VH-VL binders against Large ribosomal subunit protein uL10m (mRpL10). Designs and how they scored, part 254

Target 1, 224 residues: Large ribosomal subunit protein uL10m (mRpL10), of Drosophila melanogaster (Fruit fly) (q9vpl3)
Amino acid sequence: RGKINIQRPKAPHYERARVVAVTQPKYPELPKAKSCFKTRAERTQQQQENPYNEIIAREVRNWLDHSRLVAFFHLSSITADDIFRVRVQLHKQNLHLKSYGSKIIEQAVKNTRYEAIVPLFHSNHCIVFSPDPEKTAALLRIVRRVPQMVLLGGIVEETMLSRNQLVAYAQMPGLHAVQAQLVQTLSQAPGHLIQQLQAHQNSFVQVLDVHAKNQMNEETPKST
Key: E = the ipSAE of ESMFold2; O = the ipSAE of OpenDDE; V2 = 0.75 times the mean of E and O plus 0.25 times the DockQ between their complexes.

## First folded at step 14 (VH-VL)

Design hb56 (from gn1 with heavy chain S103Y; framework fv_imvotamab_arm2; at its last look DockQ between E and O 0.36; V2 from the best seeds 0.00; counts 0 for: pae E 3.6 > 2)
Fold by ESMFold2, look of step 15:
Structure hb56 (fold): chain C 224 residues (1-224), chain A 118 residues (1-118), chain B 112 residues (1-112)
Amino acid sequence: as target 1 above (224 residues)
Amino acid sequence: EVQLVQSGAEVKKPGESLKISCKGSGYSFTKYWIGWVRQMPGKGLEWMGIIYPSDSYTRYSPSFQGQVTISADKSITTAYLQWSSLKASDTAMYYCARHWGYYSFDYWGQGTLVTVSS
Amino acid sequence: DIVMTQTPLSSPVTLGQPASISCRSSQSLVKSDGDTYLSWLQQRPGQPPRLLIYDISNRFSGVPDRFSGSGAGTDFTLKISRVEAEDVGVYYCMQHTHYPWTFGGGTKVEIK
């Protein structure tokens, strides 16, 4: 027989482990296992009192500087086993699931264009970092099966994207560099540039029409 | 491409000061940590400390705290390791290396041999 | 301080045969952010260290596929599937999960 050594109380919101880790038995059980996703209060207090807060903020800035994909999620209550399984699935795709307090994020983005993200971290959250923006579709596919993680938005190629923009980006992986370049171009000389882009956009519209027909089989929010 | 070029070998006497350098090129200098690693003759590697050149934030290994100074000048993309008073036990090879938590120490300098003898 | 224990101390191998290097940490290397910061370095004679493996199992750019890393928690392994003459040198594991960062004592790979 496989050795199953689990004794858990029947409490609300408590999930039984789907599969017992037979290779990691302990006597006695360790109820003091610290989760990577501690309670919001514990996370905030530990962050404020941690003597390494200055190092952690710079580590976060380092991840922000080197990740071409960053996704922000609201995190509802979730078991340590469930979040561990999600973390393993994400890690196989070079997607790194992390969580930090708002004070750490505030320090990390100080004097950068990303200061606007700080309010996202006042509630329970998680962040996914990756060097590979092509992994956006894989990220959304994995998280779709995790209702406790609610997408708020992200950063792709140093550009902040809303939830809808990030979803649209994931559906058009072959156009990532073109879309980022187009957004940057539209920020300059708006009147003349927009008119010139509209006059010359025939080939771009044709490429997008082919990809939109093939890549998007979900209903769009547009209506007449 | 990415390069870390260290200053040349040094032969010193006990009690002298020394400052060795590590010049980074081919990358955004302020986006990476720089670490210093000692290798005593015939021995393994020892982490001495790191610096974040963007704001010169520095962390030291407890074994080296107060024994050396790590600094950086981001305007010339250079990190430094400095002793105020060398000891014979400081004889070693000293490496600088670039650090990002995902890649670890991904690029290393060629090393600076420091020899301290009377 | 986290002690990183490498075995064997020396690994003489016949050319073309596999080699396996073990690294054991005195504590779990899983950081509070959920990642494990373990890497493997190679130092050929007379050269600076070179990154081989990061994030336990990912090969760095330009590293041949005969090198592979595995492990979890406290036990990690570097494998060379077919040792070549250029693989002679000292191999170090390194943890950068916990302060201070520490290296294993090294494993010398040599051709016999």
Scores: ipSAE 0.404, ipTM 0.725, lowest interface PAE 3.6, mean pLDDT 78
Fold by ESMFold2-Fast, scan of step 14:
Structure hb56 (fold): chain C 224 residues (1-224), chain A 118 residues (1-118), chain B 112 residues (1-112)
Amino acid sequence: as target 1 above (224 residues)
Amino acid sequence: EVQLVQSGAEVKKPGESLKISCKGSGYSFTKYWIGWVRQMPGKGLEWMGIIYPSDSYTRYSPSFQGQVTISADKSITTAYLQWSSLKASDTAMYYCARHWGYYSFDYWGQGTLVTVSS
Amino acid sequence: DIVMTQTPLSSPVTLGQPASISCRSSQSLVKSDGDTYLSWLQQRPGQPPRLLIYDISNRFSGVPDRFSGSGAGTDFTLKISRVEAEDVGVYYCMQHTHYPWTFGGGTKVEIK
């Protein structure tokens, strides 16, 4: 069924094939690879990257659609061991800490009601998902011990909430009727809430700017 | 209740075309992926591909890319698996199943038996 | 492709006795998003598959507590603490961490 000459072009990169290939003169082919095939390889690499981003963006949208709790965080410098410990603690509470590139987030939320969150992801970020909104209190308790994670806001029962509103919601776990009333009340001011979430990001940037300038000013006196 | 109902058994000759269906009910059709899984007689399960009905985005297993077409019509909450030209080796039970990233395949159709012979 | 190896291929069990099924993946199933996408399915004779366990160890709704899952990385186990007559069938592990999604070869549980 198969032709030996056809099989050779399909899988040339065995270790054995590489040894044989190294003994074959490649000198005449080098200029063609540099001029034509290098450009094609770069284009192919971009196309391969697109399929990955397409599927992952839909996976993110799928998590957004099925999570009754979504919390957005700015993530400062943190060790792999530290974030792993936080992730394990969160997972025990059915809380799923995930990190995605900004381009993937933009693709995931484009042309959806979530599009307003895009500005939150201009810097290093992470998201916590859960199908269980009763775990909001557990989330805040765990994150309080992690200064590298700065809460920016979230979505509970399809309603966008600021940091302060999430704290208020967390204080009422297990009181379903009261929680439902709070969420319904908050849903009457979505435009103002989105603006508040963006303002929190801008305030954080301002705090970073002040911190950077304070460090520079501390350096200018030049301790003897 | 969540249900996936598949079309009835098919008996076909090699070279014929075929389109089988999977109708979802009892849930928000566009919020879940629909996947197709093949089971050859007496053998295990093979993932063929998935579709995101919200925008009809498809992803195929390399083994099935170019062999079948997966499509969906969200207006009638139905997903499809199609062959342009059947082979005897396509004889199998075909299952559709609903998929969410966390639960995996949580609800399955009853299966469609496809027999290709003669 | 990720190869999912199940042992044993067949498990004849006396009613009330435990059964254990192993699933080993050719590479880590920890996804770049931090979660492990390993599930277990049951297929009774003449029936479609049924989800038993998702996210390594979580029972799907309606699944009896005699079923439990465990494991991490590349090595996973499904345990049935006390096998009942209704548990006869083929059990499959499945990964959806890496594309293409792959199933184990299956383990047949029979009552003797």
Scores: ipSAE 0.758, ipTM 0.887, lowest interface PAE 1.1, mean pLDDT 82
Fold by OpenDDE, look of step 15:
Structure hb56 (fold): chain C 224 residues (1-224), chain A 118 residues (1-118), chain B 112 residues (1-112)
Amino acid sequence: as target 1 above (224 residues)
Amino acid sequence: EVQLVQSGAEVKKPGESLKISCKGSGYSFTKYWIGWVRQMPGKGLEWMGIIYPSDSYTRYSPSFQGQVTISADKSITTAYLQWSSLKASDTAMYYCARHWGYYSFDYWGQGTLVTVSS
Amino acid sequence: DIVMTQTPLSSPVTLGQPASISCRSSQSLVKSDGDTYLSWLQQRPGQPPRLLIYDISNRFSGVPDRFSGSGAGTDFTLKISRVEAEDVGVYYCMQHTHYPWTFGGGTKVEIK
């Protein structure tokens, strides 16, 4: 009785194979958990038919209007789980990660000061909002760990910044620190000025003193 | 300081029209939503609707849709709630409140008492 | 419409004792982006409502640390660690995740 090779089962007889093929239950494919991040095509198609587009557009505008920090990212092949993790990390820092369709963005920013951001939304993208511009450094720190998130640019205090400018901004000392430095510098300025003014006077006095001493020495008669 | 100041108490008869006001100060009026909330005597709070003063975009609660009109004049930083024809059932305290972008009613007006009695 | 159910309706509390108020929503208040917009308001007698907590657990400016909010999804809780006389009033939860925005029925906190 030939050893049944369990690793390479003999192909069933043609008739059996046919019966097995026909009797295999076709399980409906479980609806693939549509990633919260629909492809651009899917988003565009859905946006055309969605009666809530206006509502969502208003939401986007609301975020833009109330955020002092807005950062735009390209998403490259990121999983829903990874996005979730990032979202949690960002949320802990009062950073809010959102994703919208390009058409929604267009609608939201039409005829507004934000219209210039529309070209940034050509692919899969996400937006991070914050009421605190001081969180820029925290944002960058978090996203550095997420290679799928590519910084495209941002808006800080109503100013549009390039990627490089945003990075530079994050490296700057906080406004309060800069203000403190300024105050220190200003507080030192009078002292320095006084010192400079006094230095000239002191030098003059020294020269006069030397001159006076020399004159006194010349007037001392050589007592022969 | 952020303040919302509402118009004074109103006593009206059924069928009369009424427009009450909410003036915002101490913030950028056009960047925040203004909501109206009704509180009937001895009852809870009811959301009526909101307006975005920048473009006057308005949303109503279904219960108040067509019953009231919410408007705003951004030039004087004032929001309005108006009735074309008051009913006795409109007797309530009405509050305006600022809704900030990160989703909360953070500042409230003092309220306007509207009494509708025959 | 999302129904917000608060319990208890009335909470008599002894001064210095803790109080807890529950708010349950008929549907999840979590948006697709994970944000949950639930707030707690305090209304003292004869006064307008005051914001206490926003986004479930964040204290609004000027709110004492004895107030805390917690919860997720459909179940939310406001806690007062030590009730003071000034805490007397009606407390409301509010959802503003979904339109129309809705309030809970309120919980009256009274001193025994």
Scores: ipSAE 0.414, ipTM 0.708, lowest interface PAE 1.4, mean pLDDT 85
ESMFold2 (binder alone), look of step 15: mean pLDDT 93; pTM 0.954

Design hb57 (from gn1 with heavy chain S103P; framework fv_imvotamab_arm2)
Fold by ESMFold2-Fast, scan of step 14:
Structure hb57 (fold): chain C 224 residues (1-224), chain A 118 residues (1-118), chain B 112 residues (1-112)
Amino acid sequence: as target 1 above (224 residues)
Amino acid sequence: EVQLVQSGAEVKKPGESLKISCKGSGYSFTKYWIGWVRQMPGKGLEWMGIIYPSDSYTRYSPSFQGQVTISADKSITTAYLQWSSLKASDTAMYYCARHWGYPSFDYWGQGTLVTVSS
Amino acid sequence: DIVMTQTPLSSPVTLGQPASISCRSSQSLVKSDGDTYLSWLQQRPGQPPRLLIYDISNRFSGVPDRFSGSGAGTDFTLKISRVEAEDVGVYYCMQHTHYPWTFGGGTKVEIK
């Protein structure tokens, strides 16, 4: 066999092209958008998505208002199978793992007593809700085997707790004794816990940003 | 303790306006949604819509969008369902019910019977 | 809209015998957050509906333990282990996973 021109395409499959043309919807002249980059359909889709964000933000506020245990986590990359297994284990203990975009969280807590938590959600995150604060020990036992979930802090009986305080709470017998101690701890320095939590969150984000910039510079060096 | 008390039965003619009420008591009114459910005589339940009284945000079933208005007055812990112009097909029992998150509609009003005939 | 199909339409039951009601949804009721928002309601003659079961299997406050719920995805069951006279009424499944929220057509439980 001699050499063949591998760059010569074969003629389109006539029968296939005809079938595809017949089965596809026939459109009149396509509408023209006034903008160069967005169609009217894309604009309509964005408007449709806005109403869902409004509903979801109120759903988040419902969970905050009706959960006596709320735990905040930083979430690293995790497979769908792994998160599904964690969700199933948590659900058996009446623990509800939720993930929402930071703008939805911000909208949900704006002008409420929860507004102070917004800075915790400037990075990838998830939240666990429960109406039962006695499930804190079960929560920590389950997430101990999930290295992608890093506990940042939480709210127990409307009281903001740091990571260490939440861990200590899980080890204490009796809800009432713990509640008294938590009130005393928070009354001594109410603003310091949230500021420390924000500092840890910001420091972690800064480390990730520096790492990302260094990696980009190494892979795509710039000429003058 | 938790109660939803609805206004009394109404008898109306087609074309008339109507506003029925649902008063909540025994709980924090602004922390729950109030939904409205229709039950036509001898038929099942139909979800009409919901309102979040804290900011009066509403969501309607497509079947009822533009047919009714849902509103709430949190100062008197009362939600409302309103028609600008009634039709004979609006004859039904109307229930209000409270909900949040996962429990669904947990407490229900006693119902308001609306009869529309010419 | 999500269609909720209940079977049977009516269930004549002898006192003390079990009853079982099925509910099938036209689409999965698993929400994007992983939870399934399916509940069961009881409506006794001349009374408003009453919540029996929420989140597939959780009994609401004051609901007798003879009532139980089970299921996943699109197939759900309400069971009454031993039917009592006060259990006469219409039972509805309801989904609030997807808007618009929809109810099943109802199953009438009667004593024979």
Scores: ipSAE 0.704, ipTM 0.857, lowest interface PAE 1.3, mean pLDDT 81

Design hb58 (from gn1 with heavy chain S104A; framework fv_imvotamab_arm2)
Fold by ESMFold2-Fast, scan of step 14:
Parts: C-alpha cells; sequence; structure tokens
Structure hb58 (fold): chain C 224 residues (1-224), chain A 118 residues (1-118), chain B 112 residues (1-112)
C-alpha cells in the first residue's frame, strides 16, 4: 500500500479483536427474545414440579435422616477424573460424596429441622454423607488433599456444627461418648469471638501441615 | 425387632376390589420407604412401586401405573396395595419391603398370596 | 428400562465348593449422585426374599462372610466361597439406581 497509516494496526491488535469478538456474548433481540424468556421463579416452579426432582428431594431427605455425619462443601472447578478419585477414596471409608442442585436441596429440607442449611447451597456445592460419625477425621484427612473442596460446616449426631467446630470434633480421640460430649459442648458455646480466635489458630496449623506436605512433595525426584 | 407383617391370603373373582396391608413395627415408620414387589407363580420378582409414608408420596413402575394404588396410614404404621378391579393375571405372591437409599430392600414382609379365579 | 441379565440360570454345586453368579445391566448403574445401587437377594423355597449384599459389596447384618459382592458399571458378581446346605435357593440381583427399579431373572443354587 505504501501509506504508514494502513499498516499501523499490529498483528496483536487483530488477534485481540478476534478474541473479544469470540468471547462477546450474543443476546437475542427484543421482542422475539423476550417472548422466549422465562422468569427465574417460573423456571424454578416448573423444575420443582418435575416428577424426577420430587423423588430426588425425598431421597435427599432420606439420606439426611439416616446419616449421623453430613459435611457441606463449596466445590470449585474440578475434572471428572479428579472427583472420581476422591469419590473412590471416600467410599472406602463409608463416606458418600453427592451433588444436588440447590433447588432440590431446598425442597428436601423445607419444613424440616434441616432448613437452616439452605444458605450454604447458593453456589457450586457438594455434600458428604456417612452413617458413621467416627469417620469425620478420615473425611478431613482425605479432603485436605483436594483444594477444590472447601469445608463449610456439617451436621454430627443431628447437631449443626460450623467448620471450626467440625474440625475440633475430628481431632477428638475415637471414644464415641467423648465425641458426643464434645458435640454438645461445641453446640452450646456462646463465645463467637473465642471460636473465631480458635478458628484462626486451627487454620494456621492446617496451613503449616499443608505446607510441610507440599515441601516433601517438592523434594520428590524430578523425572525430567 | 424390625418386622413387616402382611395381611392374610385372599381368594377373589375377576372384577372384585381388594386392599391388602403391610404393618411396620420396631422402627421409625416415616423415615423409610415401603415398596411393593410382585412374584407370579414360578417366576421372578417385579417392582410395582414405592411410598414415602412421611407425606404419602408415591412412585409407580410404568407397568403398574393406573393398575394399582399404593397408600399409607402413618398413624397405624401401615401401607396398603389396592386394586379397583382384579384380573386373573393378578394371581401372584405380593411382598412389601422396607427401603432406604443405601441399604436397598432390607426387611421384607412374609408375603400375601392373591388368587383370582372364577 | 434397565435390563438385568443373570448367569447362570441354575448352578448345581457340591457342598463346600465355591459358587459364582454374574449380573449384567443394559446400561451403567452409576447414579447421577455418584453411587451404584446394586444389591443381591436370596430367596429360600417358600420364604420371602432376604437381603444379602447392598451397594455392590457390603454384607447386610447377619449375612455370613462366605458371601461377597464385587463389580462396577454394568458387570457385577456374587460369590459364595464355600456353599452350605442352607444356601439352597434362588438369588436375584437388583438395581435401584434408575427408575423403574428392576431385578435379574434369578439363579437357582442347588446341591449336587
Amino acid sequence: as target 1 above (224 residues)
Amino acid sequence: EVQLVQSGAEVKKPGESLKISCKGSGYSFTKYWIGWVRQMPGKGLEWMGIIYPSDSYTRYSPSFQGQVTISADKSITTAYLQWSSLKASDTAMYYCARHWGYSAFDYWGQGTLVTVSS
Amino acid sequence: DIVMTQTPLSSPVTLGQPASISCRSSQSLVKSDGDTYLSWLQQRPGQPPRLLIYDISNRFSGVPDRFSGSGAGTDFTLKISRVEAEDVGVYYCMQHTHYPWTFGGGTKVEIK
């Protein structure tokens, strides 16, 4: 061409424009697009009335009624392969990792003593069930190696426990009566400030444990 | 301790109605499903449907949808299986069984033999 | 509907010898919640069915350790390590992963 202004745009500018065009969401135009929209409430109502969702909600309630240990997790992006390996490890300890939509969980716990758990499920989540509360320590040991699973809290012997209370329960020796007493004590403790301080101390100890394990892993001989 | 006790054998004619029962004892009735299973003479087991006694929610096998009604009365810990109009092909042993998701059908009733003939 | 195919149809066994029963499903029994709901039932002559194994490999209360279950996906096995006289009966696999729930056709275990 011979003019400097024609050749000004760099190859990186062209590539950036392409990336923006590909990632730009395409929204249907009103009014035709509007006629295809369902409100969140309408979609939720239709889904909750689905026969499949009705039976699954009762299956969830059944799991809650028959599990003496229930642990709630936030779940970050994880591959199918990785979650499968975690599920296999948990299953060997009689720990059952399950994932349900938030609306199914809400339906399952509505008008029950479990209704308080609903706020935990506003984002991507999973639940671990077990009939054996003594497996809490095994659960926490396994999920410590799965950074995509973040413990939110749980239910032990029908008692709601925060993350820190559940961690404290897991650290108790395996005498069932002693563990039951701890659950009662933790659930009755009114000192939120003291609990927060203990949580920070426990988090620091946990970070040190993870760091120590990571350092040992780093010392593993490199293949290439 | 855990028992499911079914009503006695029935002999009926085609077109008659029938309601058989399954009474649970020794456990929390509303925390378990009750399922119904048919076994025709000399044949295997067929799942008919289930009920969740806590709210009387029912789910049927497509083969039995509209042919039978499953119900429960949690005040007397009893589940029911009912026909409005019996057919000769309904001749079978009928079992009730307790269910929760993990442990499958763990406890079974003794069975109710239903014979339908002219 | 999921078809459950059991083999063999009958298994005559000498007392003290092992017996093995296979169960194959027409599609995977892994439920969307991650678990596999496959159980094994025993029915002795003139008696109601009795639960032997649940969740593929877990023995139900009171079930002797000579019974074991194994498998994954679509292929499952029930093994009796040393058959005893009281083991005579018909054995059924059952899936309760997908609705409608379905049973295998049954395997008759007899003493030779």
Scores: ipSAE 0.586, ipTM 0.803, lowest interface PAE 2.0, mean pLDDT 80

Design hb59 (from gn1 with heavy chain S104G; framework fv_imvotamab_arm2)
Fold by ESMFold2-Fast, scan of step 14:
Structure hb59 (fold): chain C 224 residues (1-224), chain A 118 residues (1-118), chain B 112 residues (1-112)
Amino acid sequence: as target 1 above (224 residues)
Amino acid sequence: EVQLVQSGAEVKKPGESLKISCKGSGYSFTKYWIGWVRQMPGKGLEWMGIIYPSDSYTRYSPSFQGQVTISADKSITTAYLQWSSLKASDTAMYYCARHWGYSGFDYWGQGTLVTVSS
Amino acid sequence: DIVMTQTPLSSPVTLGQPASISCRSSQSLVKSDGDTYLSWLQQRPGQPPRLLIYDISNRFSGVPDRFSGSGAGTDFTLKISRVEAEDVGVYYCMQHTHYPWTFGGGTKVEIK
């Protein structure tokens, strides 16, 4: 049994331990140091992200300038493994499936002929690029088996085409002159992507205009 | 045909400034990046940096950031590599090359030999 | 930085025999956009580099079909099926997946 705890601090008695537990600090020991550390990390990340986005945006513009086929898709939930399989299959046909954030797309097409496509990318999207427009039929065949990818439209030989116009283009493979004439003929029809976006915008404006007129009329006294 | 033509060989002393050129022809100059690559005597290739001539955006290798300046003048389809103060260690062959995302560096200039000695 | 390691450093070959060059990267070359940006360059004595192969396996225009590329991730190979006299030179792999862009150290192909 001998000498006990004489050279050591006494352990808190049960009641003292209970009081200490009740009064323990709720906040971290160095809250200001943690806030300062996080602020520095956030500042470093913001600087790093801006330069990265600027170079990637120019890479996207570079792909747009060099691809004779660009197809735009809405992308529903899909696993990383499934999209990887689709990328591999497309790549065998010289078709390059890429995904970029909306801000990067906006930066890429700003002050270019492609600026009109920005509204397409406010929701989940992906883009397929190819220097070979003859691969349009192969693209549609592959994507038909991927229900998560919904074709919105595209660009062929620098001409904006709707989904239906791309399908029509794919149905006439072969003679180069025929393909070029088909693109020209299809482009004479309304360019559905841009027109659809403009129509939606105009409809919204019309709703606002009707609402404003109704509010003004309601403010005036009822007619006799 | 696509061609990149570089300025002639230079012999300089340490501390001197230098600007060498790379003139592109036979393609749409603003649609491609131009990169600069160094090859020291008897050694391999080192990427220095790139420029996007359409808006003169530049990106440098960390080893060359602050050591050189890359610029371009799209009106005369010419890219430049510049030193404010040369060092003996800058003695090398300097290549310019055209770049786009898929193909990488597809066409190369003939090279500019820069010799820096006291 | 991504280190690109080439083997062998030199490859003496007899005319008409095959040659194989390996390139290994210190990190995966799959970019966030899903593609792998790996090319092979040839530099003949006294000449600038020339693009042989891009996107791992695609031959650049004018490149003979005896040249082929393969690989994925971190391991890549350039093969010459039947070495000709004009194939003498230094061969470099290059990645432009991750910044900074980097080259392999080079492999010298010589005729025995």
Scores: ipSAE 0.730, ipTM 0.875, lowest interface PAE 1.2, mean pLDDT 82

